# Ledger of designs, part 1: VHH binders against Salivary glue protein Sgs-5 (Sgs5)

No score or structure here was measured in a lab: all are predicted.

Target 1, 145 residues: Salivary glue protein Sgs-5 (Sgs5), of Drosophila melanogaster (Fruit fly) (p07701)
Amino acid sequence: GQAVQETKIEEKPVSEPEIESEIKNSTSVPSKCNIYYRNYQWALQDCVCRCFQNECLMQIESDQRKKEGRSPFVPVTEELCRSFICKKCSVGFPVVAEFPIPAPCGCNRKPGSIATERFYSLCHLLKFSAENSKPFLTYSYCWPF
Unless a header shows other numbers, all headers, positions and changes below count from the first letter of the chain; antibody chains aren't numbered by Kabat.
ipSAE, averaged over its two directions, is called F for ESMFold2-Fast, E for ESMFold2 and O for OpenDDE. V2 adds 0.75 times the mean of E and O to 0.25 times the DockQ between the complexes of E and O.
Where letters were taken out, [cut] stands.
The coordinates of atoms that the task and the answers printed are left out; those that the model quotes come from them. Centres of patches stay.

## First folded at step 4 (VHH)

Design A16
Fold by OpenDDE, look of step 7:
Structure A16 (fold): chain B 145 residues (1-145), chain A 121 residues (1-121)
Amino acid sequence: as target 1 above (145 residues)
Amino acid sequence: EVQLVESGGGLVQPGGSLRLSCAASGSIFSINAMAWYRQAPGKGRELVAGITSGGRTSYADSVKGRFTISRDNAKNTLYLQMNSLRPEDTAVYYCAAETFTYGDEYRFDYWGQGTLVTVSS
């Protein structure tokens, strides 16, 4: 009686490739900055207070402004910045802004989501952002109104 | 204060072209966006085209593909190139600027006096 040695083929567990869902953050923000890194910076944008998510984002946008022939941001303290918040805004061009939303865990630097909000004008956006310490990443004018 | 002065309006035949200019003076560095509006006889003022400080442009559907808005920051001048003009384009065209200045309690929208464009055979 020849003992048929059942070669137990050890099925190597096929490690399911972790599909790193590259959350293609569709944000037009340069990839070199972490948009979810919360280290709030304060600066003046044409003498108006603006809050930024972090220094990297502030600098990139400031540099872009320079290239466009616009005034760069002027870094200031939060206290000083808030004194430059517009008290009243007139009717202007509506804008849509993108806000970084933290990850569900609340952890800093971890990928969250992007919220889109509409404002009556750029002035209203800047005022809202500064008053509430809620930085936006980008904005666009709504057209047509 | 920002002052806006339109020019370039006139009489043109259908299918013709016209270029409007808007010279901006004063606190021009506070301008965030500029736009062209128009008001036809018996109608309300309507947006025609807009341009942001970053150069992004937008157009009303009625003028898309025919009109081009541009800005020369060195000359502090806004332009509206109007091609393939139609009788329905007849209106007073107004230049507008959105601005804010520190120290003012208010942000202001500035308007020019307008320039008449008449498209007629």
Scores: ipSAE 0.164, ipTM 0.602, lowest interface PAE 2.1, mean pLDDT 87
Fold by ESMFold2, look of step 5:
Parts: sequence; C-alpha cells; structure tokens
Structure A16 (fold): chain B 145 residues (1-145), chain A 121 residues (1-121)
Amino acid sequence: as target 1 above (145 residues)
Amino acid sequence: EVQLVESGGGLVQPGGSLRLSCAASGSIFSINAMAWYRQAPGKGRELVAGITSGGRTSYADSVKGRFTISRDNAKNTLYLQMNSLRPEDTAVYYCAAETFTYGDEYRFDYWGQGTLVTVSS
C-alpha cells in the first residue's frame, strides 16, 4: 500500500502551509506568507544559526538571495543550529528588526502585532533571535545620516 | 585576518570625477554591510555612504545626487563613484565592512589605510 501522506514530512504542521498573506500597516514586509504562522525553521546563514518564522518566509528570502547571486540557507535541526550561534559579537552598524507578536488568544496563524527592536549589529540580532527562538521578519541598518 | 585596501584617489579639479575601490581579503565567510567614510584635515571621520549585502544604499545629505556607492559581492569589492567634486570633498576616504570570519567571530572595526582625494584648482 501507499500511505503517502503520513510519511512525507517528519515535522507535520497542524494547518495548511499555503495561506494568503495579510499586509499590515505596522510592518515593512509585503509578503504572500502568513507572518503569524509559527512553524519554526532552523537554517545556517553563512554558517551562522538563523531561526525563521516558517518555511514560506525562509523560502522567500532564500529565493531573493539566489537572485542576488548568493547561496541559499542550509536547513538544519534546532540542536545543530544552536552550536552555530556566535559566541562574541562586536559593536557594528546598528540594525532594527521587526518581530511578529502572536494574537492575544495565542492562536497560531491569527493576526497579531509587530514589535520592533534595535540591536548593536547583525551579529547581536542573529544571536538574540536564535538563543530565544524568536524569529524576526526583516531588519534594516540604522545609518547615522 | 581581514584586510581592506582602498584605491583610486588622486588630485582632481572641482567638478571632476573619481572612482574609488575597496578590496576586502582574508578569512572572510561573508560580508554583510559596507560603507565609505572620510576624514578631512583636522576633522573626525564622517560616514559618507552605506550599502547592504542586498544592494540597498543610503547617503549623507552632503553627497546625495553626486556620489554613488556600489559593491561586487563576488569580488568582495566596494566602489564609490564621485561626481561633481567640490573642494569640501577633499579628505582621506576609508572603507569599512562588517564580516563573519572563520574564527566564528563577527568583526566590524576593520578599516583600510585610506586613499587621499584632493579637489583643488
């Protein structure tokens, strides 16, 4: 027999992954993905651990890196990823990141809100995000112009 | 060790153009952001322009519309096209890069030796 559905993916999300994105005024990320869908994906970004909110968001950024002639992310387990978190970060160009905050009910996929946080460098952001299992949606440099 | 080397400076008349380059080398895994700074005689360093790994740019007001920052990620090289140069642009120009290295250490404070741009006469 073919019990194809049960053996396809070890990590099976409870809900369907392809959900039409909702554009939010408080976020700078236009996306077809549901930014409130928590299905954490762990990957290496140039051998540094990165946690993504879900596979849809990881794939969008991976595709953008490919268009720019950069390598895609290397999917890994959370356990392996955490051994690739930077131990020391030097002060660099500050960044601001947007984080999805779950709806008050805590329901997965339901619209919540967006929080912003500033970090002393991309290294600090990646370290914080991975250590706390708190993926960010986007970041930008805070140029002092 | 990571090394940044600037080049392309020189003497140019007001209204002229120069193109600066900065080559990054060493034990580099990747480069995130890069920037150009300048330091005029008797003044501190000031940020001129920045560029992300994805190509998004930002400029100081004093150079907007005259300077263009760009990068070649395959060569780890940063450029600054400087047009409509003014005597006030006279300075030593430095590049800076935020790198991930094989030592599992994120470093920001890499600076080149600088390249002198003189806008006179």
Scores: ipSAE 0.392, ipTM 0.697, lowest interface PAE 2.4, mean pLDDT 81

## First folded at step 8 (VHH)

Design m6
Fold by ESMFold2, look of step 10:
Structure m6 (fold): chain B 145 residues (1-145), chain A 121 residues (1-121)
Amino acid sequence: as target 1 above (145 residues)
Amino acid sequence: EVQLVESGGGLVQPGGSLRLSCAASGSIFSINAMAWYRQAPGKGRELVAGITSGGRTSYADSVKGRFTISRDNAKNTLYLQMNSLRPEDTAVYYCAAEYSTPSGDWTLDYWGQGTLVTVSS
């Protein structure tokens, strides 16, 4: 390994939104919160804008980060948050995220469904989510072995 | 700007153990995930194991149960404990890190010089 590393100069497209069609109302999120309650909260996750579905979900994840010794979310306004959206994302380790889909009626708090989408990196997920005001419930790395 | 330095490789008998380290240094705000790759002679690089900032780990099938990835977030250091080594584990091992900078830029860096692991009688 004497080669010069230039990984951050390569920009790849956002992952294709491959959604598995399922008729179910469950998520991998271990939460007592109503995942269909839309009351968006904006915060910085390590200096990058993130939109949460609601305060309950943000608090649960914030508490988990405290237990793990990771930096806390910094609550901000939507306007300020949007200035912290990444302009360019390099290809990273791919992630899979779960998104709440509103009930067919569009009624807030009513059960809808869950969509699963893949992204080329956490950066791509955070950018997509913030730009489109489409909070994700959870994500995990899908390592490309 | 950011450097990844692998160490801990060497010559070992089949069945032996080695512990690899990778130190990440430079202008890093946070590291989201880190991984070990390896490249055997005449082969392409392959992902061996990955670990998230929250500590969740994943492994290639060929190393499950034998290798353990871990990290020390305070030192920005990644480890790979390699047990029950086999001749097919012979390779140069490289680390990679997905990180953000204080300016909010986000990138994945691969490859230091690597550290050679040779498993032979």
Scores: ipSAE 0.468, ipTM 0.754, lowest interface PAE 2.0, mean pLDDT 82
Fold by OpenDDE, look of step 10:
Order: structure tokens, then sequence, then C-alpha cells
Structure m6 (fold): chain B 145 residues (1-145), chain A 121 residues (1-121)
């Protein structure tokens, strides 16, 4: 009687790779635009004035909004835009925004730096940006408080 | 105006799971971000999880790895999947939304009435 040695194939548990979803906070400023090119554009974001560093950045973000099912930006004159600056802001979700800082030479299009600033809400950010003609590149909500 | 209605709360044993839902109605297309808050007895209201319109999420450290916030835009519904529940998770859970108004007023004052979650043996 030949003892058939049942080779118990130990199924090594395939450790499911923990897809560490690197929340790539890729505030991927679209690599296609020069973030240091100062050609300020004005548009309405949901009837609120917003200032952009340049048209390229405005368009990319506008297209992204469309993909998300949100209203696109409405390009307007600076004068008209400023009439739509928020007069009052309610308490909201705190945000952190990135601002392009010009190169030390002050030259347009040359690489500078990025400053990060925290605001009490998106409304406060938009108001600040529009009132001071200081466009931000991107913003993120800063949770938890 | 945006209205938020929470549901899914209840009694659960430690280690159990619950899924909260928040149905949003009104001008929901202008919602920029939504969040879950909770308030335990005798404590202040605290942020649990938030989600942007673009789907970026954030969690309180106390719930990280256990809770998942998600949004179904087609259903206008916010969810909070809560796993591995603990007694310290006992609280009234509130849904909140940040809303962009045509008048230029940005608000976070849209809250649901809350739903009670009790984690007890």
Amino acid sequence: as target 1 above (145 residues)
Amino acid sequence: EVQLVESGGGLVQPGGSLRLSCAASGSIFSINAMAWYRQAPGKGRELVAGITSGGRTSYADSVKGRFTISRDNAKNTLYLQMNSLRPEDTAVYYCAAEYSTPSGDWTLDYWGQGTLVTVSS
C-alpha cells in the first residue's frame, strides 16, 4: 500500500498590499501653466469675485469645476468683479491657500516662491484675494481645526 | 436654502459598525464642502470628518482608520461609515455643509438636527 503523501500546499495568505492610498494632496497646480506669470484675470465664482494669476490657471480650474458638476467661472472686468466681493463672511471651514510670490528680481514669469496662509473660511480667502488683488493658486481645507 | 437630514444612528455594541446618512436638499450644487461633527454628553462639538466637493477627505485622529466619509452626488447624500465603534464614540452626530450663496455670503450654518449614536455593551 503506497502511502500517497498528500503534500499540504500551505496556501501562503496573499497579504493584500495595503494600498496606502497616499492621499497625494497633490495640489497639482496644473504643470501646464506658469504660476509666476502675472496677468491677472477676474471672474465670478458662484457670483463671488475671484482674482486669478493668469488666464491659464483660471481656465484649468474652471474646467475642473465643470467636471465636478460645478458652475464654471464667469470672466468679467475687474471693475465689475469688485462689485461682487463678499461684504460679509460667515464662519466656515478653515482653509489654507498658496500664493505665488514673485522672484526677487520682480521679473514676471521667473520662478519665485510660494507662501501659505490660513483663512477662517473660503469666503475670507476670496474676499482677501479680491480686495488686495492677490490671487491664490490653490486652497485646501485644513481639518481638523 | 440647504436642508440636511441625518439618519442611521442607533444603539450598537463595542466593535460594531454603523453607517450614517445625511440627505441634502435645496441648492446643493453650491455646496463646497460637507462634514460630520459629533457632540458627546457634557462635551463640545468636534469635527469628525470632512469632505470637499472634489472628494478630498480629512479625519479627526480619534477616528482615523475606523471611519470613512463619502459623498454620493447623484443622491445628494453624505455618508459616514463607522467601524470598530467604541464607547467614546457615543455622541449626537451632526451633518454640516459649507454653502456658496449668490448674494456673496458664504455660510457653514447649515446643520442637520443630528442623530444619536450610542455605543454600549
Scores: ipSAE 0.183, ipTM 0.590, lowest interface PAE 2.0, mean pLDDT 86

## First folded at step 10 (VHH)

Design p2
Fold by ESMFold2, look of step 11:
Structure p2 (fold): chain B 145 residues (1-145), chain A 120 residues (1-120)
Amino acid sequence: as target 1 above (145 residues)
Amino acid sequence: EVQLVESGGGLVQPGGSLRLSCAASGSIFSINAMAWYRQAPGKGRELVAGITSGGRTSYADSVKGRFTISRDNAKNTLYLQMNSLRPEDTAVYYCAAEYSTPSGWLYDYWGQGTLVTVSS
């Protein structure tokens, strides 16, 4: 096998020019759930820890995965989930994720805003999200051309 | 556990076509994305095209309109249709995948590559 050079510097973007900064409200975000309601749920997605903004969002995505014949999310405690966070991530296919930002008052359920952040791979995104208890709403691959 | 094998490279004339294949095998829970990279002699490896499990595609500007990436999820096979080939497309082409296994790890793998030479 051939070796692939990896850079072990940052989880966050390294001052890359904005390639796709307008991924705001993804059309894949269900209108039935309040995306600003913080009721964090911890689950395993194919044996990898994932933190969801709330149960409504987790359930809807789980139902969609079931329709597609994919494995459902396995609800777990935060403690157990953290043992399923990737210890090492290689640089791979970069992704852009959307995160809900609370309203200025910090009031739960009140509309806030959406922040966008780029990651070196899905592994980096999942690791960041779980380690910091910062659920993302959606992500897309942003190929580095 | 997972293996990627590229094939379909060869010598072609400028303006010609080739179809590259990459077969993925092993214990795979899901494949999140696959891509083609290439490396010209004495140069760094560059991303050519990518495709997600949902079928969304992206291309480097230098190949847009000439190359088409596709995948067959049933066969775990990635393709690159290369048309209107130019001498600057000469490179070793590599397949890469991001996938999960029953052990719960997300991995990026590279194949051994397949050589494409575009020359008169």
Scores: ipSAE 0.408, ipTM 0.686, lowest interface PAE 2.0, mean pLDDT 80
Fold by OpenDDE, look of step 11:
Structure p2 (fold): chain B 145 residues (1-145), chain A 120 residues (1-120)
Amino acid sequence: as target 1 above (145 residues)
Amino acid sequence: EVQLVESGGGLVQPGGSLRLSCAASGSIFSINAMAWYRQAPGKGRELVAGITSGGRTSYADSVKGRFTISRDNAKNTLYLQMNSLRPEDTAVYYCAAEYSTPSGWLYDYWGQGTLVTVSS
């Protein structure tokens, strides 16, 4: 009786392609500011209206822009700012933005949650934020689609 | 600051080929993604093709199989090879780049565009 050696074909585990989730470094909101403190500020970002959660966040980002050789924010009144809301946005890189959501109690400065929303471009984000008086904390590009 | 300069546009017959180039200068080492957009007369700007730093590519359905986006990192240049060109491909083509700062801030930069005209 010839023992048929069953060659156990070791199924090499198909190494699941490591989806290198390029963890795009979530732009950590500077820890120095309370992201849940609602004291809305208005400024122009490159001649486009932008709403900020508070002055601290506005200033930090403005200073960062200066360091990077970009134009700082120009503080303005809400009324003036709204006149600089883009009427039309061109297609650009799609972005994901983080929005602070108030605590369930509605209390100011108390920790709430973060909502994430996708937009067709930074222009669309800025327009949405300004029109609705909904400041975002940070944004990242989501490429590819 | 990143500067993008497009070249290679021109007049071509239907069925012809053209290669666009986009030279990037400045802090180019922090470019995460680049793309070609186009804007036809009387139409909005649309994505044509994109490429990530990792080499992942994406194409609009209208150009898929005809256009190829590539990047030469040594030359800091983005390319768009356009084959089987059609009259509907007539547009100003723009180069765009996603730039990241050391602090993690993201920005987009755009070139001035180059005109591609496909006509008999």
Scores: ipSAE 0.021, ipTM 0.397, lowest interface PAE 4.3, mean pLDDT 85

## First folded at step 11 (VHH; from p2 with Y107T)

Design q1
Fold by OpenDDE, last read:
Structure q1 (fold): chain B 145 residues (1-145), chain A 120 residues (1-120)
Amino acid sequence: as target 1 above (145 residues)
Amino acid sequence: EVQLVESGGGLVQPGGSLRLSCAASGSIFSINAMAWYRQAPGKGRELVAGITSGGRTSYADSVKGRFTISRDNAKNTLYLQMNSLRPEDTAVYYCAAEYSTPSGWLTDYWGQGTLVTVSS
């Protein structure tokens, strides 16, 4: 009786790469800018008023928009910008935005924290940000919704 | 006024493919985001796929790996390639878009929808 040695092919478990969806809370804000430096800048985003934490952040995002074939930001005075705040916003695509929170000491440029807030639309975000002089660092659409 | 017009809907067999198109027309300054929604009979409207101005895409879990959203900016057209269609994909599909108008107004627009029926 020839013992057929069943070569047990050890199926090495293909470790499914755990796509750790590391929601890398990596503030995709390029490391070149201090996100906690408060020097508010005002510009029009597609003819809507937007407040920025500082010029560095404004410029980086503006340049990114250009690369994407979008209109760059148009720097304006605060007074002029506020005249371009939307009076009414319709319900649109929900967005999540990141806001820089100052350090506990209130000191400028010192590391603080990041707050995440949800808005009913980009219009609502821009309106809130501009009306309250609270710049956001970035935003994303809340999909699926 | 911006108008969205869906096309490409129809009857298809299970396992089949269909490509939807959404043509945008009117006074468009910039597009912020576009998406496909669907509404099955007796159900609420649900997101199918979305695409941002930067080209980031998102999909409902139910269509992930089967559907592909894409945009041709030169043609102001949004597409939804639907492969491996299932009976549960039967719905009216709607195109939606968030636009910045030349006046600086951020508005969302919806198409009238196109019917997709997946049946043997």
Scores: ipSAE 0.236, ipTM 0.647, lowest interface PAE 1.8, mean pLDDT 87
Fold by ESMFold2, last read:
Structure q1 (fold): chain B 145 residues (1-145), chain A 120 residues (1-120)
Amino acid sequence: as target 1 above (145 residues)
Amino acid sequence: EVQLVESGGGLVQPGGSLRLSCAASGSIFSINAMAWYRQAPGKGRELVAGITSGGRTSYADSVKGRFTISRDNAKNTLYLQMNSLRPEDTAVYYCAAEYSTPSGWLTDYWGQGTLVTVSS
């Protein structure tokens, strides 16, 4: 992961920084799923609401978590999931995430583009994604060396 | 309540090696990422190395090739293998973890620290 350089991490920001998103035509995620297929799946990831782009992508990540010995996702309705969105997030290990952007026509399944965006922590990413019904495809840590 | 306990520090000659450990315990659903920080005398804390639950690692330029971070997910334990130690590595080393609780995911729990002194 790419790190955001900070000399002191303990300070908490009052809001997300204004970081320009980038657009690209491919994702860093090797996947056999159609990343532009919007069929949102809602689940709890360690008691925190997580929205997935579609069932195929959720299953791939679920399998990976099982191999890592981590708790499985708990499928829930969108309504229930939204009550498990973090109200406040502390500054943590920064992350960058990839989001699928629909084709200009808005047609489901059609290839679009990929936006990237940085967040102050995984908590900030999960909150943003769930609140806006905007699933991310992947994320990686931007360690602030 | 989460506890992080660092150990393995000590006095080492330049060029020597040490292995630090950090055990995480308490009411934790999972630990997604862990890191080592250090604080030299009279300076602020700085990030040394980080590792994800999937095993991906990253290092400060000053320690690349000399330090190796690793973790044992089953034991919730973080390690830092420190080789080719230099006097500028002298510091108190702290671990931090990103972990989940019922109220959300938290980061920056600092343990007591473990002192590493590199001198002749």
Scores: ipSAE 0.545, ipTM 0.778, lowest interface PAE 1.5, mean pLDDT 83
Fold by ESMFold2, fold request of step 15:
Structure q1 (fold): chain B 145 residues (1-145), chain A 120 residues (1-120)
Amino acid sequence: as target 1 above (145 residues)
Amino acid sequence: EVQLVESGGGLVQPGGSLRLSCAASGSIFSINAMAWYRQAPGKGRELVAGITSGGRTSYADSVKGRFTISRDNAKNTLYLQMNSLRPEDTAVYYCAAEYSTPSGWLTDYWGQGTLVTVSS
């Protein structure tokens, strides 16, 4: 006797902290681009709205995606992009992202600081970033072992 | 609709090896990350290993050095090479994927899993 079990997978909650930002002086991913230059670019990343800090950073990631064989970004206007923001996100593989924070003066291009924030999934990160016009520089998975 | 199908489980002696496979099929634009979970009898599900689309891997301490996660992006297939198996590794193993579709980005846990039994 073989048993074929049609069981929903139940995840035990890890009971981690809510989204909590942390300020630091540098990003974990080096770049030739000025990460404090605000020249927002809007594109679809696999049919989901993505806001980039500037064209330089978008091009760097586009080149990396090409090397990895992933789908290209589809440039769009901000108005069109906002209609492609996910309406509902499920809890998934949590991520941590780095956000550029402007200098206190708000002067474009002037070095500021880096905030880190955790999200319940990449979907949550993309939704938050697009809804608030807060591009992230990079993200990585926080595997919940 | 995306389906994940695990295979490769079975009965093995302590110290033995098995290779699990997980095939992903359906309308997927991309798979950003994949993972293996396991659930032992009477216990909750635990994350065993994860791998990103760029190939970066992470492991639970209990399996590090014995298990190797890998993926074949062309075939949308995830693997778990399990060496030096112990009775404590006995569990149903499930794969999971974070993927994109026309409607958004999702994490999917599918199907029956594949049973691994380590016993002498």
Scores: ipSAE 0.546, ipTM 0.782, lowest interface PAE 1.5, mean pLDDT 82
Fold by OpenDDE, fold request of step 15:
Structure q1 (fold): chain B 145 residues (1-145), chain A 120 residues (1-120)
Amino acid sequence: as target 1 above (145 residues)
Amino acid sequence: EVQLVESGGGLVQPGGSLRLSCAASGSIFSINAMAWYRQAPGKGRELVAGITSGGRTSYADSVKGRFTISRDNAKNTLYLQMNSLRPEDTAVYYCAAEYSTPSGWLTDYWGQGTLVTVSS
């Protein structure tokens, strides 16, 4: 009886191609702010709580919104802001956001890295960011979706 | 309640042009993004064009250079200019928008659609 050695072909997990979502329109955060300076600020974006890395970044984006005819951010306390975190999010337009990651030393203001994360909607992003006190630098809609 | 109403669809010959409109009404606090989708017979719904609150636009490869998305905030109206129409553009076209409500609720709304038929 010839023992048929079943060569267990170890299916190498096909590494899902990292869909390099070319965030083509990375709104370059103006070089005027240190994106690694952690001094968290809290404000309302259209009555939804948003956490910012620091005041400089909050102000720049707020000014940009004004130029676009949008409502500026409304600075509030963290406690008040958290009361405006979305309780539920519907399925919306998917977004990609960039998060500042601290330097390995954990030192404030020192250069770290940037992480990119995808969310089901802007609501999901804002909720995640506020609940976890993890500010994002920029976001863009995932076109097409 | 927020409503989106599409208009401007109809029958057109190949190579022709149409302009779709989407009128938004209701309790709108702010618009974050708007888009046109289409669904051809027997196919899934696909993105045609999108526009952000900042005015950034994106197009499906199949319509790039032929279609233009725009909005008039004063009129709360979204437009899709469609030029050089092809038979494969035949579909029901839907307007979609992501809104912020005065209560801070973020949600998307859809229109009922308008039929575009491209045929000789």
Scores: ipSAE 0.189, ipTM 0.606, lowest interface PAE 1.9, mean pLDDT 86
Fold by ESMFold2, last read:
Structure q1 (fold): chain B 145 residues (1-145), chain A 120 residues (1-120)
Amino acid sequence: as target 1 above (145 residues)
Amino acid sequence: EVQLVESGGGLVQPGGSLRLSCAASGSIFSINAMAWYRQAPGKGRELVAGITSGGRTSYADSVKGRFTISRDNAKNTLYLQMNSLRPEDTAVYYCAAEYSTPSGWLTDYWGQGTLVTVSS
């Protein structure tokens, strides 16, 4: 019984809402935050709009950027943020991102699932996430060797 | 506009070493990731190595263990240490980077390339 809840990565039919996505029960992000708590925070990531799932997650990434010598996120309103969404993106270094999927009931804070989706560049990921108000939890470069 | 300038290429015997550098200049807000590509005569460009702002590195299987990518974030400079060079490493080597600029746009840029020739 309990084994059915363990994360298992395998090829599955792509769900229509998460084209080229994989569904799994856990995230690769190590966080004490509730990743299913929808309390959207809008901020600029180096002058480009980014939507965060909640303030707890935004603060964790802001702290990590400080350790890397990069500026922290600049909190802004959604309205201002949307004027900083890239109009067009070129193909660049591809990334893969993890998105929280709400529980079927739609109850805020309740555990749901994780979708993984690939993008042609960080620009594409940030544009998609901000335009659709669909925050991602984490991303990493998927180097095309 | 951001400019990338590669240097350090040249002619080297098989088994030798070279260190490539890539200096970034211009209006750079931050550098998200950087990479080295190469293009052999008559071939397309291929990714050799990548490095993130956090220092995580990745390599093509053909160079793993022989090449080392590194970056100096304070100087906006990327390096590629190439050891145990072989004739099949002969190529023009390009650096590429994904930047954030003060204009608020994410984009990547390419350098002009530096030729590495491995031959006796």
Scores: ipSAE 0.469, ipTM 0.749, lowest interface PAE 1.9, mean pLDDT 81
Fold by ESMFold2, last read:
Structure q1 (fold): chain B 145 residues (1-145), chain A 120 residues (1-120)
Amino acid sequence: as target 1 above (145 residues)
Amino acid sequence: EVQLVESGGGLVQPGGSLRLSCAASGSIFSINAMAWYRQAPGKGRELVAGITSGGRTSYADSVKGRFTISRDNAKNTLYLQMNSLRPEDTAVYYCAAEYSTPSGWLTDYWGQGTLVTVSS
């Protein structure tokens, strides 16, 4: 079959998208960092609030953005960051994100699992992540061909 | 306000080539991703190709190997190089973008489209 496209209509009310999740043993993030270490870092990603799982992961993504010639993250406090959360999002290019799930004991740094969740756009992902203090490890566009 | 303007469409013979352009203008910090869609007569709009700010590309199976999406971040311009065109590629082609503004909002936007007709 022909892929169903999510075509943007001229104007649409903002709504929280359905979240589709899967649990898996590994992340697609190539990382030397402990992805289960919760030491939240708050920063602006192109003037939009982003919460990172820890400083190590933020630095890796900062280095990647530098290689791509993109603007750096701007470190901020959680309080300031929350004023930069998108108030409304249009349905756009869907993304899928990987979230670290803590070990059942809740012990910081101890390996847990990975949830994979889909969002209607990067805006929806960033809004969800920042509002819920739920950092994601990575995201990618799941182009609806 | 952000505006997207498509251009480069026209009439071309089967097997020919066209290069579409999409220029983005307005109050934009960055464009996170861009895509080309097309809508053939009597059909829904379908995704043709997408590209991220980092240059990662994706294509519909029907165009893979024939179409190349690219972007010039300095000019805020998206391109679609269409080679080996077929009559079934006849459609209005639309540009879409995901972008950030000084207000911190991310919104997709669609232009008016550019018509590509592939016929003898």
Scores: ipSAE 0.541, ipTM 0.778, lowest interface PAE 1.5, mean pLDDT 82
Fold by ESMFold2, look of step 12:
Structure q1 (fold): chain B 145 residues (1-145), chain A 120 residues (1-120)
Amino acid sequence: as target 1 above (145 residues)
Amino acid sequence: EVQLVESGGGLVQPGGSLRLSCAASGSIFSINAMAWYRQAPGKGRELVAGITSGGRTSYADSVKGRFTISRDNAKNTLYLQMNSLRPEDTAVYYCAAEYSTPSGWLTDYWGQGTLVTVSS
């Protein structure tokens, strides 16, 4: 309806972003990978562009998807991936995602922190992540009961 | 284009049961999440239950323990088993889904709805 279109149009104000992120010390992602290692991998997740923090994290999620009978990721270049970013998102099922934040020094591999951020839909999350080269570690639906 | 078709509504006595279905068809690559909403006369739509592709479910407090959401990924079909029905469950029930398509679109759709009436 009208509310959905208005929310979609105004989702990213240019001058004053409404950030509802929070910082926490840990993530639900399994620890066998270094979540602070930036070695970006670009792939299509069900025909939609997805950026991964590193190959180790991509492989863990790929293995989980295989157990669930879902399609594998299709590795692509960053340039090709960007053509599979949604141009316009409508409000859908809201999600919360966890992002790795680098250590203050910016040193690769050094432990930093975890930020969580809410998005109006998975489309909004995937678009934000790919456009800004900011991979998320995990997401979950925040069902609006 | 994706189409959602609900079925299984009807008239039932308090304490009775119904099973709703929602069949999804069209150019579907994957279904990321699905949900049941309901709308009582003169009210807005409210979320009843949601389910993710991994099978994690969530329910409104008013239906916990009475309703069960499930999905058949092979058939792209969503179900809602409704037990111990009460008059306040009377509503049009809608399914909604978040899909990805082979062309790279990520979007959601609403069905036409199916009426559930619970009265003596």
Scores: ipSAE 0.562, ipTM 0.789, lowest interface PAE 1.4, mean pLDDT 82

